# VH-VL binders against q8k2p6, part 3

Target 1, 141 residues: q8k2p6
Amino acid sequence: KYTSVCVGREEDIRKSERMTAVVHDREVVIFYHKGEYHAMDIRCYHSGGPLHLGEIEDFNGQSCIVCPWHKYKITLATGEGLYQSINPKDPSAKPKWCSKGVKQRIHTVKVDNGNIYVTLSKEPFKCDSDYYATGEFKVIQ
Short names: E, the ipSAE of ESMFold2; O, the ipSAE of OpenDDE; V2, 0.75 times the mean of E and O plus 0.25 times the DockQ between their complexes.

## First folded at step 1 (VH-VL)

Design B06 (framework fv_bebtelovimab)
Fold by ESMFold2-Fast, scan of step 1:
Structure B06 (fold): chain C 141 residues (1-141), chain A 126 residues (1-126), chain B 109 residues (1-109)
Amino acid sequence: as target 1 above (141 residues)
Amino acid sequence: QITLKESGPTLVKPTQTLTLTCTFSGFSLSTSGVGVGWLRQPPGKALEWLALIYWDDDKRYSPSLKSRLTISKDTSKNQVVLKMTNIDPVDTATYYCARTKIYYRSGSYTYYMDVWGQGTLVTVSS
Amino acid sequence: QSALTQPASVSGSPGQSITISCTATSSDVGGYNYVSWYQQHPGKAPKLMIFEVSNRPSGISNRFSGSKSGNTASLTISGLQAEDEADYYCSSYTDSGTVFGGGTKLTVL
């Protein structure tokens, strides 16, 4: 595990319900949603879309950030990619919600004395979003 | 100066448990991004990585040997201990401990061993 | 099976340059950006020469340089000296931990 890093004050995130930060040379977005904090890599695992500019919507009972580039849905709590599968033999059948597994690296958020701390997660050892967490894709100026 | 030194038995009988201790100085295993790992090298053969303990007590083991290996640390004594159960003649090797740096760049983590102990030869025979 | 492939041996004369390759043959290797190189003299512990493809630790001669192209990392030794005669190992990572190449014996003729 990494050392926790203070990224800001709780009062600041409440204004837009999100913030961005650089933690140990890794760009993260922190969301405040339904009373809970969620942190993940800032760039979408699919094509590096900026998740901090996306919308939060619920799918299959799970709150997701929706990538603004190609509308990929990522669970806030677990970093799973959600999608709907279709049956090409029966186009009238309703699509079924499925998970691609953990695709977006999530990080631990802790609030202490009004300060927000992020601890980077090294599990899983490799994650699809890791590719876009590089300096070449950095968003924060 | 940073130093590591391996200690333990030089001769072990088959089926016994091998216990090796790495004693280090010049750094703390409380420092983020630092770990201590164990490696071995049979005579005339390639290096093989065995196990790693992180500053936060997290542990990694070689998949082929995981069921036989236990790594632990005593941060106050600057020591890391490796135990290998059910020792076999094929486990005859020089065993090394090394300080492992965990470095993040370009979207991933890397591990490199920047300072190594001198090694201790362990012979497994009756 | 080794996830990293090295030639068994290379040779050169004093003053020449030699290159040792390290090729990732497994798709689960963590990437050529994180290759390290170690030098080992007979009966001695390995010594870190290069980390993260091209970085030198303090005290390592600039005659040693690292590079990469595609899935192959390379260690180049310029101005070859007799004391460079040693085994050289490349290393990288997988999901399961650290892996080493089979080693390359450098002979200085």
Scores: ipSAE 0.000, ipTM 0.506, lowest interface PAE 17.4, mean pLDDT 83

Design B07 (framework fv_bebtelovimab)
Fold by ESMFold2-Fast, scan of step 1:
Structure B07 (fold): chain C 141 residues (1-141), chain A 125 residues (1-125), chain B 109 residues (1-109)
Amino acid sequence: as target 1 above (141 residues)
Amino acid sequence: QITLKESGPTLVKPTQTLTLTCTFSGFSLSTSGVGVGWLRQPPGKALEWLALIYWDDDKRYSPSLKSRLTISKDTSKNQVVLKMTNIDPVDTATYYCAHRPIVVPAAIYYYMDVWGQGTLVTVSS
Amino acid sequence: QSALTQPASVSGSPGQSITISCTATSSDVGGYNYVSWYQQHPGKAPKLMIFDVSNRPSGISNRFSGSKSGNTASLTISGLQAEDEADYYCSSYTSSGTVFGGGTKLTVL
């Protein structure tokens, strides 16, 4: 298991509504949206696009971060990729919202005495966004 | 009826790039939820998944081979192409392309329902 | 990292039932809701026999059935016939994509 890491003060993120942090050598983004905190890997599972620069929009009643590179929609709460399906056998059918499953690794956020703590999640054991979270895609500092 | 057929060279030299084409009929890669994958099987060994491309150009690769593989599609030609760089004798295998069923509301399907006949690629000098 | 584990071989006589197991070697299997089974005759492409643990595609005999218990999925073939002699592969979804078991050779005695 990972230990929790203090990444900042609640009053700071509430002004910016998002922040980036490095937690146990992993780059994450933390969003503050509708009174709740959501943390996930900073690079989109699709092509490594910078999610901290994306726009938050609601789709099918779920708040999503929209990757700025190719507009992939990722739920803030669960890290699921959302899309609309069409039925080729019934062209009059209305498109349906569907999930590609968990594609973006999310992390746990806790607030204690005005401090924001992030605990990295090891579940699922492997996640599509892991490819962009380490190695050659990491910012060299 | 869905059909797929693999094509490409049957003999490749070590260090070259292998290019395989999957030509299909009975479905379109413009259809939401559909995908096409590539798999291989060395003679007398187990099946191994290599790559998958979805209708929206979302791509997935086997982690062990990711650095050597590129999958792409040409929707207008009903084709999916796999390129594998730095080919080695251990890459000798029958290569298959296969259809992933269209997803429906509430579920994504993670199996291959229709397979091509396969094409044997031998890597030798 | 790890493939699904299957026995290398299994055998039975015509009319009997046999079972082939498929055990996850890691927690990243996508749940056993996504286990599929493929039949492969020598020189032929694999054929889908079972998907999502226990579902049969159209045209697959009800002699073939799938189940799961804990981290092990099973393919059962009842009323064994000579044409069932083949290699059988289990497969499952992981976060990184599709993985296959090592395959089981079924011999009909």
Scores: ipSAE 0.000, ipTM 0.496, lowest interface PAE 19.2, mean pLDDT 83

Design B08 (framework fv_bebtelovimab)
Fold by ESMFold2-Fast, scan of step 1:
Structure B08 (fold): chain C 141 residues (1-141), chain A 122 residues (1-122), chain B 109 residues (1-109)
Amino acid sequence: as target 1 above (141 residues)
Amino acid sequence: QITLKESGPTLVKPTQTLTLTCTFSGFSLSTYGVGVGWLRQPPGKALEWLALIYWDDDKRYSPSLKSRLTISKDTSKNQVVLKMTNIDPVDTATYYCAHSFYEYGSDYFDYWGQGTLVTVSS
Amino acid sequence: QSALTQPASVSGSPGQSITISCTATSSDVGGYNYVSWYQQHPGKAPKLMIFEVSNRPSGISNRFSGSKSGNTASLTISGLQAEDEADYYCSSYAGSYTVFGGGTKLTVL
């Protein structure tokens, strides 16, 4: 595992309910939602949209960040891509909520004495968001 | 039910812009999860993916060719158009458009047009 | 550099099984389980045979099967028939673009 990195104070996130940080050369967004902290790669797995500019909405009982570019829905807790299954051969069929699996790399957040710490996750070994997580896709400086 | 057909010039001169049109039926490019891609195959050579456009107008291009390629859609006409600038004899190929069935678009192509041969020569 | 490597040719006799390999030259291509296989007869458009490593579209014979181990995907054709003689291409999703292998010519002896 990576070492944990202090990214800020709890009092700094309470108003905006989110913040961005660079942790071991990886850009992450940290969300504070319903009393819980969630961290993930800052760029959406689909096409690199900036998740820190997205809106948080609940879908099928799960809190998700919605990518502002293409409205892809990513669970805050697990990094799963949620979508409604549509059959183009039968457009009258009722949509179902489905998961593409874990597509967005999430990271561990711990709070200690008012300080927020992020530990980068190496699991899963490969994750779709990795393509946008470094190099020329950097969002923050 | 799903059909696609390529159209455009069969002979083009070097340095010109090649414009190809894919006309399709049996699906809508407004349907969530669908895409239409362009691929090519030079005579006797391998298939090469060029570009893809998704239902939400998101576009993907081959990294080696992206500076020369523009893909667009006209949903009212059920058409996808590919433009390739600064054409060269090495661009001589059969060009295909194809339906992408899944949300990732670039994963696989389940229905293909018949292809249109474009020859580049002076 | 080719991102996906296939043998240029394979051959077999009617009734035999043959396997065509497709090896990713890097883990950024080989790490995805989004491998498809296409069959192309001379003068014809490609036809999807396998998608997502091992799934067959409706209407594709169960003589065609796909698998993957590490960075190598394989297409296996059992009970080889004369009409299987064609070029076979593998393809893989590479995060933001699609790559194709160089193709394999299958000859039925």
Scores: ipSAE 0.000, ipTM 0.537, lowest interface PAE 13.4, mean pLDDT 85

Design B09 (framework fv_bebtelovimab)
Fold by ESMFold2-Fast, scan of step 1:
Structure B09 (fold): chain C 141 residues (1-141), chain A 123 residues (1-123), chain B 109 residues (1-109)
Amino acid sequence: as target 1 above (141 residues)
Amino acid sequence: QITLKESGPTLVKPTQTLTLTCTFSGFSLSTSGVGVGWLRQPPGKALEWLALIYWDDDKRYSPSLKSRLTISKDTSKNQVVLKMTNIDPVDTATYYCAHRGIAVAGTYWFDPWGQGTLVTVSS
Amino acid sequence: QSALTQPASVSGSPGQSITISCTATSSDVGSYNYVSWYQQHPGKAPKLMIFEVSNRPSGISNRFSGSKSGNTASLTISGLQAEDEADYYCSSYTSYSTVFGGGTKLTVL
């Protein structure tokens, strides 16, 4: 439903491997990681932590942004919250990686002639991160 | 503790090549994400960006001046050099070099700046 | 003509608030998604006041705030002080280059 918005040049994001933008009054972070672009709401679904200040780490074969506030792990590709479950009845078993489902809204990134375009994905699904993406939680105006 | 200082001639003649050197401390141009830019300001006029060089030797130039500009770095000496060919009286300006910051957020700014060096172009 | 347009001058009284605008030609010049503001006192190098539209570097007073609506960014200075008298420049990164506005002379009356 939203039109795509040019947020910068591919050469620019390649230097820092991330950037922030305001797209249709919504704050987003764009990551460049392992040759791929990923965009999502800038504030973590858990408590609004600034994802653009987080570190990218791989968990269970999936690249994640780690929220700097509470270390919640969010997959770059799908916006899923990852966590490890421990079975207290079998403490010798390895912890199991689990997903809380899609919690962080992701947006579409397209590169065309060296320009980076972001298209918002607001409808039709409601994501937990939506709460921090609107109203008084905005950090970039 | 980041500091930068411009050096070069203060008076040059039309048609000559202007060579300016930026010497810095407190950071290294081998550090990923770091860059150094050159900017100028003619007396009483606005700031104008000229050129930028990054840690990976990637170079960016002002489109209107690209044919006249060459930027290079010597990482081991903590120096960045700007050359501007075919100098003209309209190039009279204070020339600045500045640290190009990159946040983890991917945005760019210039901070801190050198003190600037006034270059007068006159015959 | 600059790609970023600022008023040539703005003035205010001590204790007052003022706002300086910075307007981009979005369709022709490109998207101005990242805005910085610089303060320059006479004879001195510019100093970064705001980056990423609204973020302050360490040590910059919270009297300085930035915002952006559409293709116009704004720098607001509250509680004006004599030391705020300076030239202010906006800057943005386009798909082609780093550009600066024409600058705004702030006079504290």
Scores: ipSAE 0.000, ipTM 0.530, lowest interface PAE 14.2, mean pLDDT 82

Design B10 (framework fv_bebtelovimab; at its last look DockQ between E and O 0.39; V2 from the best seeds 0.00; counts 0 for: pae O 9.1 > 2)
Fold by ESMFold2, look of step 2:
Structure B10 (fold): chain C 141 residues (1-141), chain A 124 residues (1-124), chain B 109 residues (1-109)
Amino acid sequence: as target 1 above (141 residues)
Amino acid sequence: QITLKESGPTLVKPTQTLTLTCTFSGFSLSTSGVGVGWLRQPPGKALEWLALIYWDDDKRYSPSLKSRLTISKDTSKNQVVLKMTNIDPVDTATYYCAHKTFGGVIVSYYFDYWGQGTLVTVSS
Amino acid sequence: QSALTQPASVSGSPGQSITISCTATSSDVGGYNYVSWYQQHPGKAPKLMIFEVSNRPSGISNRFSGSKSGNTASLTISGLQAEDEADYYCSSYAGSDYVFGGGTKLTVL
């Protein structure tokens, strides 16, 4: 297992509601949303877009980060890619929300004595966002 | 070009309240993510942080001195004011104000631009 | 006594490399992911040289580099020059406080 890395103070992320960090040479974003902390790879699994610049919106009762490049929707809790499907046999039917499964690697966040710690996740063994976590891509501010 | 300048009395008597003003240019405290801090350095000694105020009026104080400190800002005048009560000769120091960016999505814990400092001497 | 310990002085000859250490006196959480280094010439304000352990602000020579190992951060100055002669302070946070080392006087021989 990876060791935990202190990335900052709780009082600061509650103010900004998000922060970026480098943890063992891996770029991550941490969101504070609805009283919960969520950490994930900073670059979107689809094309490497900068998730820290996206908006958080609710879809199908789930809070998602929306990548600003192609509007891919990633659940904060699980890293699943959400999309709407249409019924081709009934084009008048209401589109429904579907999941592509886990696409964005989620990392563990813990708070201890006002400090925020991130522990990188090794589960799942392979995750689509790993492609953009190699250090070839820079944080976009 | 960010500049800061400290002003206030250079000689203060024990028990008085010290009031220092930081006047700055090249940035505004209406800008999200910006803060101004106060630090001091007694002659021949290390730097010590005192207080910090952010653009949204969030205020932070040194834990050991917080009962004596009040920080405030006047965004329209580009000024930050520090008050320090019950001055003692140990408070003789050069006082600095310094610019800090919160960074929005990047949290920072350093001061990037400093004023030239003002020496405050507390009489014995 | 500072929460960050530095040697009182260090010296080197022009062209040499030197290293200044900065060690936490306690296991303060988070203090070593956000170490900064400041240079201060006599009568002048401190100048930020390194932030977040190893990053240089724009305009700072690449002769200055930073690193950490365990609870010790290091500032390395390569190719010493006369203008490098100054006091150097490390800084970080501990709890709700910003803390500074006691300073290291660098003498260029």
Scores: ipSAE 0.246, ipTM 0.734, lowest interface PAE 4.3, mean pLDDT 87
Fold by ESMFold2-Fast, scan of step 1:
Structure B10 (fold): chain C 141 residues (1-141), chain A 124 residues (1-124), chain B 109 residues (1-109)
Amino acid sequence: as target 1 above (141 residues)
Amino acid sequence: QITLKESGPTLVKPTQTLTLTCTFSGFSLSTSGVGVGWLRQPPGKALEWLALIYWDDDKRYSPSLKSRLTISKDTSKNQVVLKMTNIDPVDTATYYCAHKTFGGVIVSYYFDYWGQGTLVTVSS
Amino acid sequence: QSALTQPASVSGSPGQSITISCTATSSDVGGYNYVSWYQQHPGKAPKLMIFEVSNRPSGISNRFSGSKSGNTASLTISGLQAEDEADYYCSSYAGSDYVFGGGTKLTVL
């Protein structure tokens, strides 16, 4: 198990509603949204897009970060990839929201005395975003 | 170019209130993400952080000195003021003001530009 | 809470590499990645040399590098020059406080 790392103060992240951090050599983004903190790998599972520059939007009642590169939708709470599908039994029916499962690794956020701590998650053992978790995938610089 | 300069009394008596002013140029304390902090260094000793004020008037204080410190700003004059009550000989130090950037999506905990410092001696 | 521990002094010859350590006395402080290093010449203000463990501000020579292993951060100065003779302070974030090491005096022989 990874040790928790203090990444900042509640007062600081609440000013920007997001922050980036390096935790045990892993780049993460922490979002503050609707009174809750969510941490995940900083690079989108699809093509390594910078999630910290994305927009937060609700889809089918779930808050998602939308990757700025290809608009993939990732739930803040679970790291699931959301997409719309067509019902094959009724082609005239409107598309429905579905989940591809957990694609983006999320991490545990704990708040203690105004300090924000991130603990890296090992579960699931293999996650699609892991491919982009190394420093060599930095887009800028 | 960012510059800061401290000013205030160089000699203060015990129990008095010390007032220090930081005057700066090259940035505005109306700019989102910008803050100005105060630090001190007793002769021959380590640096110690005292207080910090952000563009939005958010104020942070050293936990050990919180009850003695007040930080304020006047953005139109490009000034930040620190007041320390009940001064004691152990408060003898060079006092620095310094610039920091919040970083937007990145929280920063370092000071990138410093004033020259002003030595304050506390003696009876 | 816990102080950062630095050696009181280090020395080296011109052209040599030297390393200054900065050890957190608790894992809470040592777990932070907000280590910075400041250089201070006599009678001068501190100058930021390294921030967030290993990043250099614009204008700082690449002879200065930072690293961290466990609870110990290190500042390495390669190709040591006479102008590097100064006091060096490490700093980190410790909850609601900025903590500083005791300082290391670098002497260039």
Scores: ipSAE 0.048, ipTM 0.682, lowest interface PAE 5.9, mean pLDDT 86
Fold by OpenDDE, look of step 2:
Structure B10 (fold): chain C 141 residues (1-141), chain A 124 residues (1-124), chain B 109 residues (1-109)
Amino acid sequence: as target 1 above (141 residues)
Amino acid sequence: QITLKESGPTLVKPTQTLTLTCTFSGFSLSTSGVGVGWLRQPPGKALEWLALIYWDDDKRYSPSLKSRLTISKDTSKNQVVLKMTNIDPVDTATYYCAHKTFGGVIVSYYFDYWGQGTLVTVSS
Amino acid sequence: QSALTQPASVSGSPGQSITISCTATSSDVGGYNYVSWYQQHPGKAPKLMIFEVSNRPSGISNRFSGSKSGNTASLTISGLQAEDEADYYCSSYAGSDYVFGGGTKLTVL
């Protein structure tokens, strides 16, 4: 189990709405959105895009960070990759939002005494974003 | 092209109030994410942060000196003012104002541009 | 005691690499990932050299690099030059305070 790391002040992230941190040699992004805090690996699971530079939009009733490189949509709450599926048997039907499963590792955020703490998560055991969170990709310059 | 310049008295007597003004150019304190801070450095000693003011008039103070400090801004004049009450010879130092950037949408905890500083000597 | 501890002095010869450490010694030190480094020549204002542990501002020589392991951040200067002789300060935040190390005097022999 990873120890919790203080990454910043609550009053600051509320102002900026996001911040980056390196927690135990792993770079993460923390979002403040709609009164909640979310943390995830900073590099997109798809190709390592910088998620801290993306825009947050709602898809299928879920707030998602949109990767600036390839517009991949990742839920802030669960790290799921979302996509729209078409029905080949009914091409006139509205596309259906589907989940690729958890692709982006989400980390735990806690607020204590005005400070933001991040704890790296071990679940799921394997995550696609892990690939870009190791070696030379662990930090974005 | 960001520049900052400190101005104010260079000699102050104990118990008086020190008023310093930071005049800057190359940026606006109306820009989201921008802040201006004050720091000081006693001769031959380490740096110490004093106060910070943001574009939205949010203010932060050193916990140990909070009761003595007041920071304010005049955006139209590109100026930030620091007042320190009840000064003592221990407050003798070079005082700096510095620019703080938000780094886009990312919060930052550093000062990227500094004034040359002004030496303030407190003596009776 | 200072929340951040640096060696009082370090020295090296031209062309060598030197490292300056910055260790968080207080449990109140936050900003674990927001360590910055400043260079200060005599009679001059501090200059930002590294921010957020390992990021280099534009215009700063790639001879300067930053890293962190555990509670210790490090500034490494490679290919040491005479102009690198200066005081170096690490900085972070602790609680609601911005904190600085005691500074390290770098001498180029």
Scores: ipSAE 0.009, ipTM 0.624, lowest interface PAE 9.1, mean pLDDT 89
ESMFold2 (binder alone), look of step 2: mean pLDDT 89; pTM 0.927
ESMFold2-Fast, scan of step 3: ipSAE 0.000; ipTM 0.490

Design B11 (framework fv_bebtelovimab)
Fold by ESMFold2-Fast, scan of step 1:
Structure B11 (fold): chain C 141 residues (1-141), chain A 127 residues (1-127), chain B 109 residues (1-109)
Amino acid sequence: as target 1 above (141 residues)
Amino acid sequence: QITLKESGPTLVKPTQTLTLTCTFSGFSLSTSGVGVGWLRQPPGKALEWLALIYWDDDKRYSPSLKSRLTISKDTSKNQVVLKMTNIDPVDTATYYCAHSTYYDFWSGYPTNYFDYWGQGTLVTVSS
Amino acid sequence: QSALTQPASVSGSPGQSITISCTATSSDVGGYNYVSWYQQHPGKAPKLMIFEVSKRPSGISNRFSGSKSGNTASLTISGLQAEDEADYYCSSYTSSGTVFGGGTKLTVL
């Protein structure tokens, strides 16, 4: 059972459009994008790349953070890994956008009186990003 | 690899406007959290921050110099321009542009630091 | 301009440790939580040595360490080497923007 944690002021994220925080010993990144807040585990589910250093780009109509290490694309809203599938039987066919499902754990963000609060999510019970979420995989902070 | 280089006149006369250009590579000034600043150092004196422009076109100026300074960016050309009006001999200095980024804003104030610097360009103000 | 106060000079011998202080004299932002340190050799651009009080950029020797107590930040250089002889500047971000200390000349005897 996680309680909500104040991670900062809304005015402080307006310039960076992102911030990092430690919430109940878990490192998270909070993104401010197109007027909405999104929080997720700071380390990419693929190989632990630092998502707070990535770029936000739209793919198949969804805003994603692109991991700077191996360019894996993660939706801000749902934590889904997006990729383009190719047909090996027809290599000239146009690739299709597909989802690997929820791979990056997202967390709940609430703004109250100008304060930003993060509540860690236990859903789903197991998520690929969990491996990189604590302990020896601490990033820049 | 991030690199920056300053360009502009090396000699300016009092009362003129000084225009300096910073040309950079290895990063985009459309990336959130990124900024480019201008700093100066008169010969034998301390560093002084002048101005900073962020990826979202927001601008910050030294309070004592704000009325004389204009900073602008051209993201497609990877350039940031600083203009300083009504130049005076006390403005003689080496001028630097530098890359800046922001992390960890829960302290109540944004922090920035300058991790990559241009070589600097000496501007002498004299008749 | 002098919101951050540094000693004008400090000296030490090779292999010794020295500490350079940086004291916030302005209280308009309630003290300084974010402090950076820059090294500058004659004729060269400044180089970032420490950011956010105690963090080192990649490639900076662990002989350089930063700390803070109250309104005073400190840069400590252990195992002094001749190449450490340089000017050192502290910096912080305030509500009014970035400010720098007056600089400290380190002489390695």
Scores: ipSAE 0.000, ipTM 0.489, lowest interface PAE 21.6, mean pLDDT 83

Design C01 (framework fv_benmelstobart)
Fold by ESMFold2-Fast, scan of step 1:
Structure C01 (fold): chain C 141 residues (1-141), chain A 120 residues (1-120), chain B 107 residues (1-107)
Amino acid sequence: as target 1 above (141 residues)
Amino acid sequence: QITLKESGPTLVKPTQTLTLTCTVSGFSLSTYGVHWIRQPPGKALEWLGVIYWDDDKDYNAAFMSRLTITKDNSKNQVVLTMNNMDPVDTATYYCARGYKYSSSWYFDLWGQGTLVTVSS
Amino acid sequence: DIQMTQSPSSLSASVGDRVTITCKASQDISNYVAWYQQKPGKAPKLLIYDASNLETGVPDRFSGSGYGTDFTFTISSLQPEDIATYFCQQYDNLPYTFGQGTKLEIK
């Protein structure tokens, strides 16, 4: 139900591999990684850390943005929070990768004639990152 | 000081409407969500609903047909309205602040509670 | 709705004892569990969040553990001021639900 918004040219993002934008009063970051575009709320679901300043790293076969504040790992494709489950009685065992579910709101990215368009997602109805998405937590001001 | 305080009538007759006000201090209603939770005497806590910082609302399905939560940020007040009160609705009613620390809602701050007795 | 079942419903222990309370969720709730302390006539007080994180200002004799469906709350060395009813709460899905409570008394 949101209209798409042109946020820039693909030429601009392919060199930097990321950009930030304000879409319908919502701050988003767009990542270009391994030939794919991913958009999400700019502030981390955990404590509002600036995801556009984080590093992209692969964990358990999934590309994640790592929040620079507390190193929370968020999948680029689905917005899931990944973490390692450790057996306290055998900490030398390899940690198991687990998902906390979808915590970071992701948005749809489309490219048309070299222009990048973002359409905001309303699913899920309430997402943890929503708390940091607008108002007092604005990064782009 | 950071506080929440419930106020309103403590005695309600069956079929009447309950209206409780939660007055907050030391934080903004545009930043935090406020929840209503009740506890019948000697029983477990029961979550009723929430009004979020952005004025969105969620209600426990068991109550949503008769429950309304509103707020006025300028007055620092959240209001609970519950219709068609029954003696089984006798409980201490709390307002509480919802806080996200690790992607989850729990209640870090509670009002003192107000006992609402429903009897004829 | 997610059901939270606490065990035991009541417990008597002596000062200095290790006290353990358990909480079972009817479905996987990850680590989205909080534990509260409620003294007679008072509002609940948050002790533990995200299953194992100690709230600021809470004594370190209180701890929590668990993931998925099985959760444990422990007082390593019971003090007189710990006499209260303790509740677990899930916040993985709406409506948020609480355990029935465990009443802790000193012998």
Scores: ipSAE 0.006, ipTM 0.580, lowest interface PAE 9.5, mean pLDDT 86

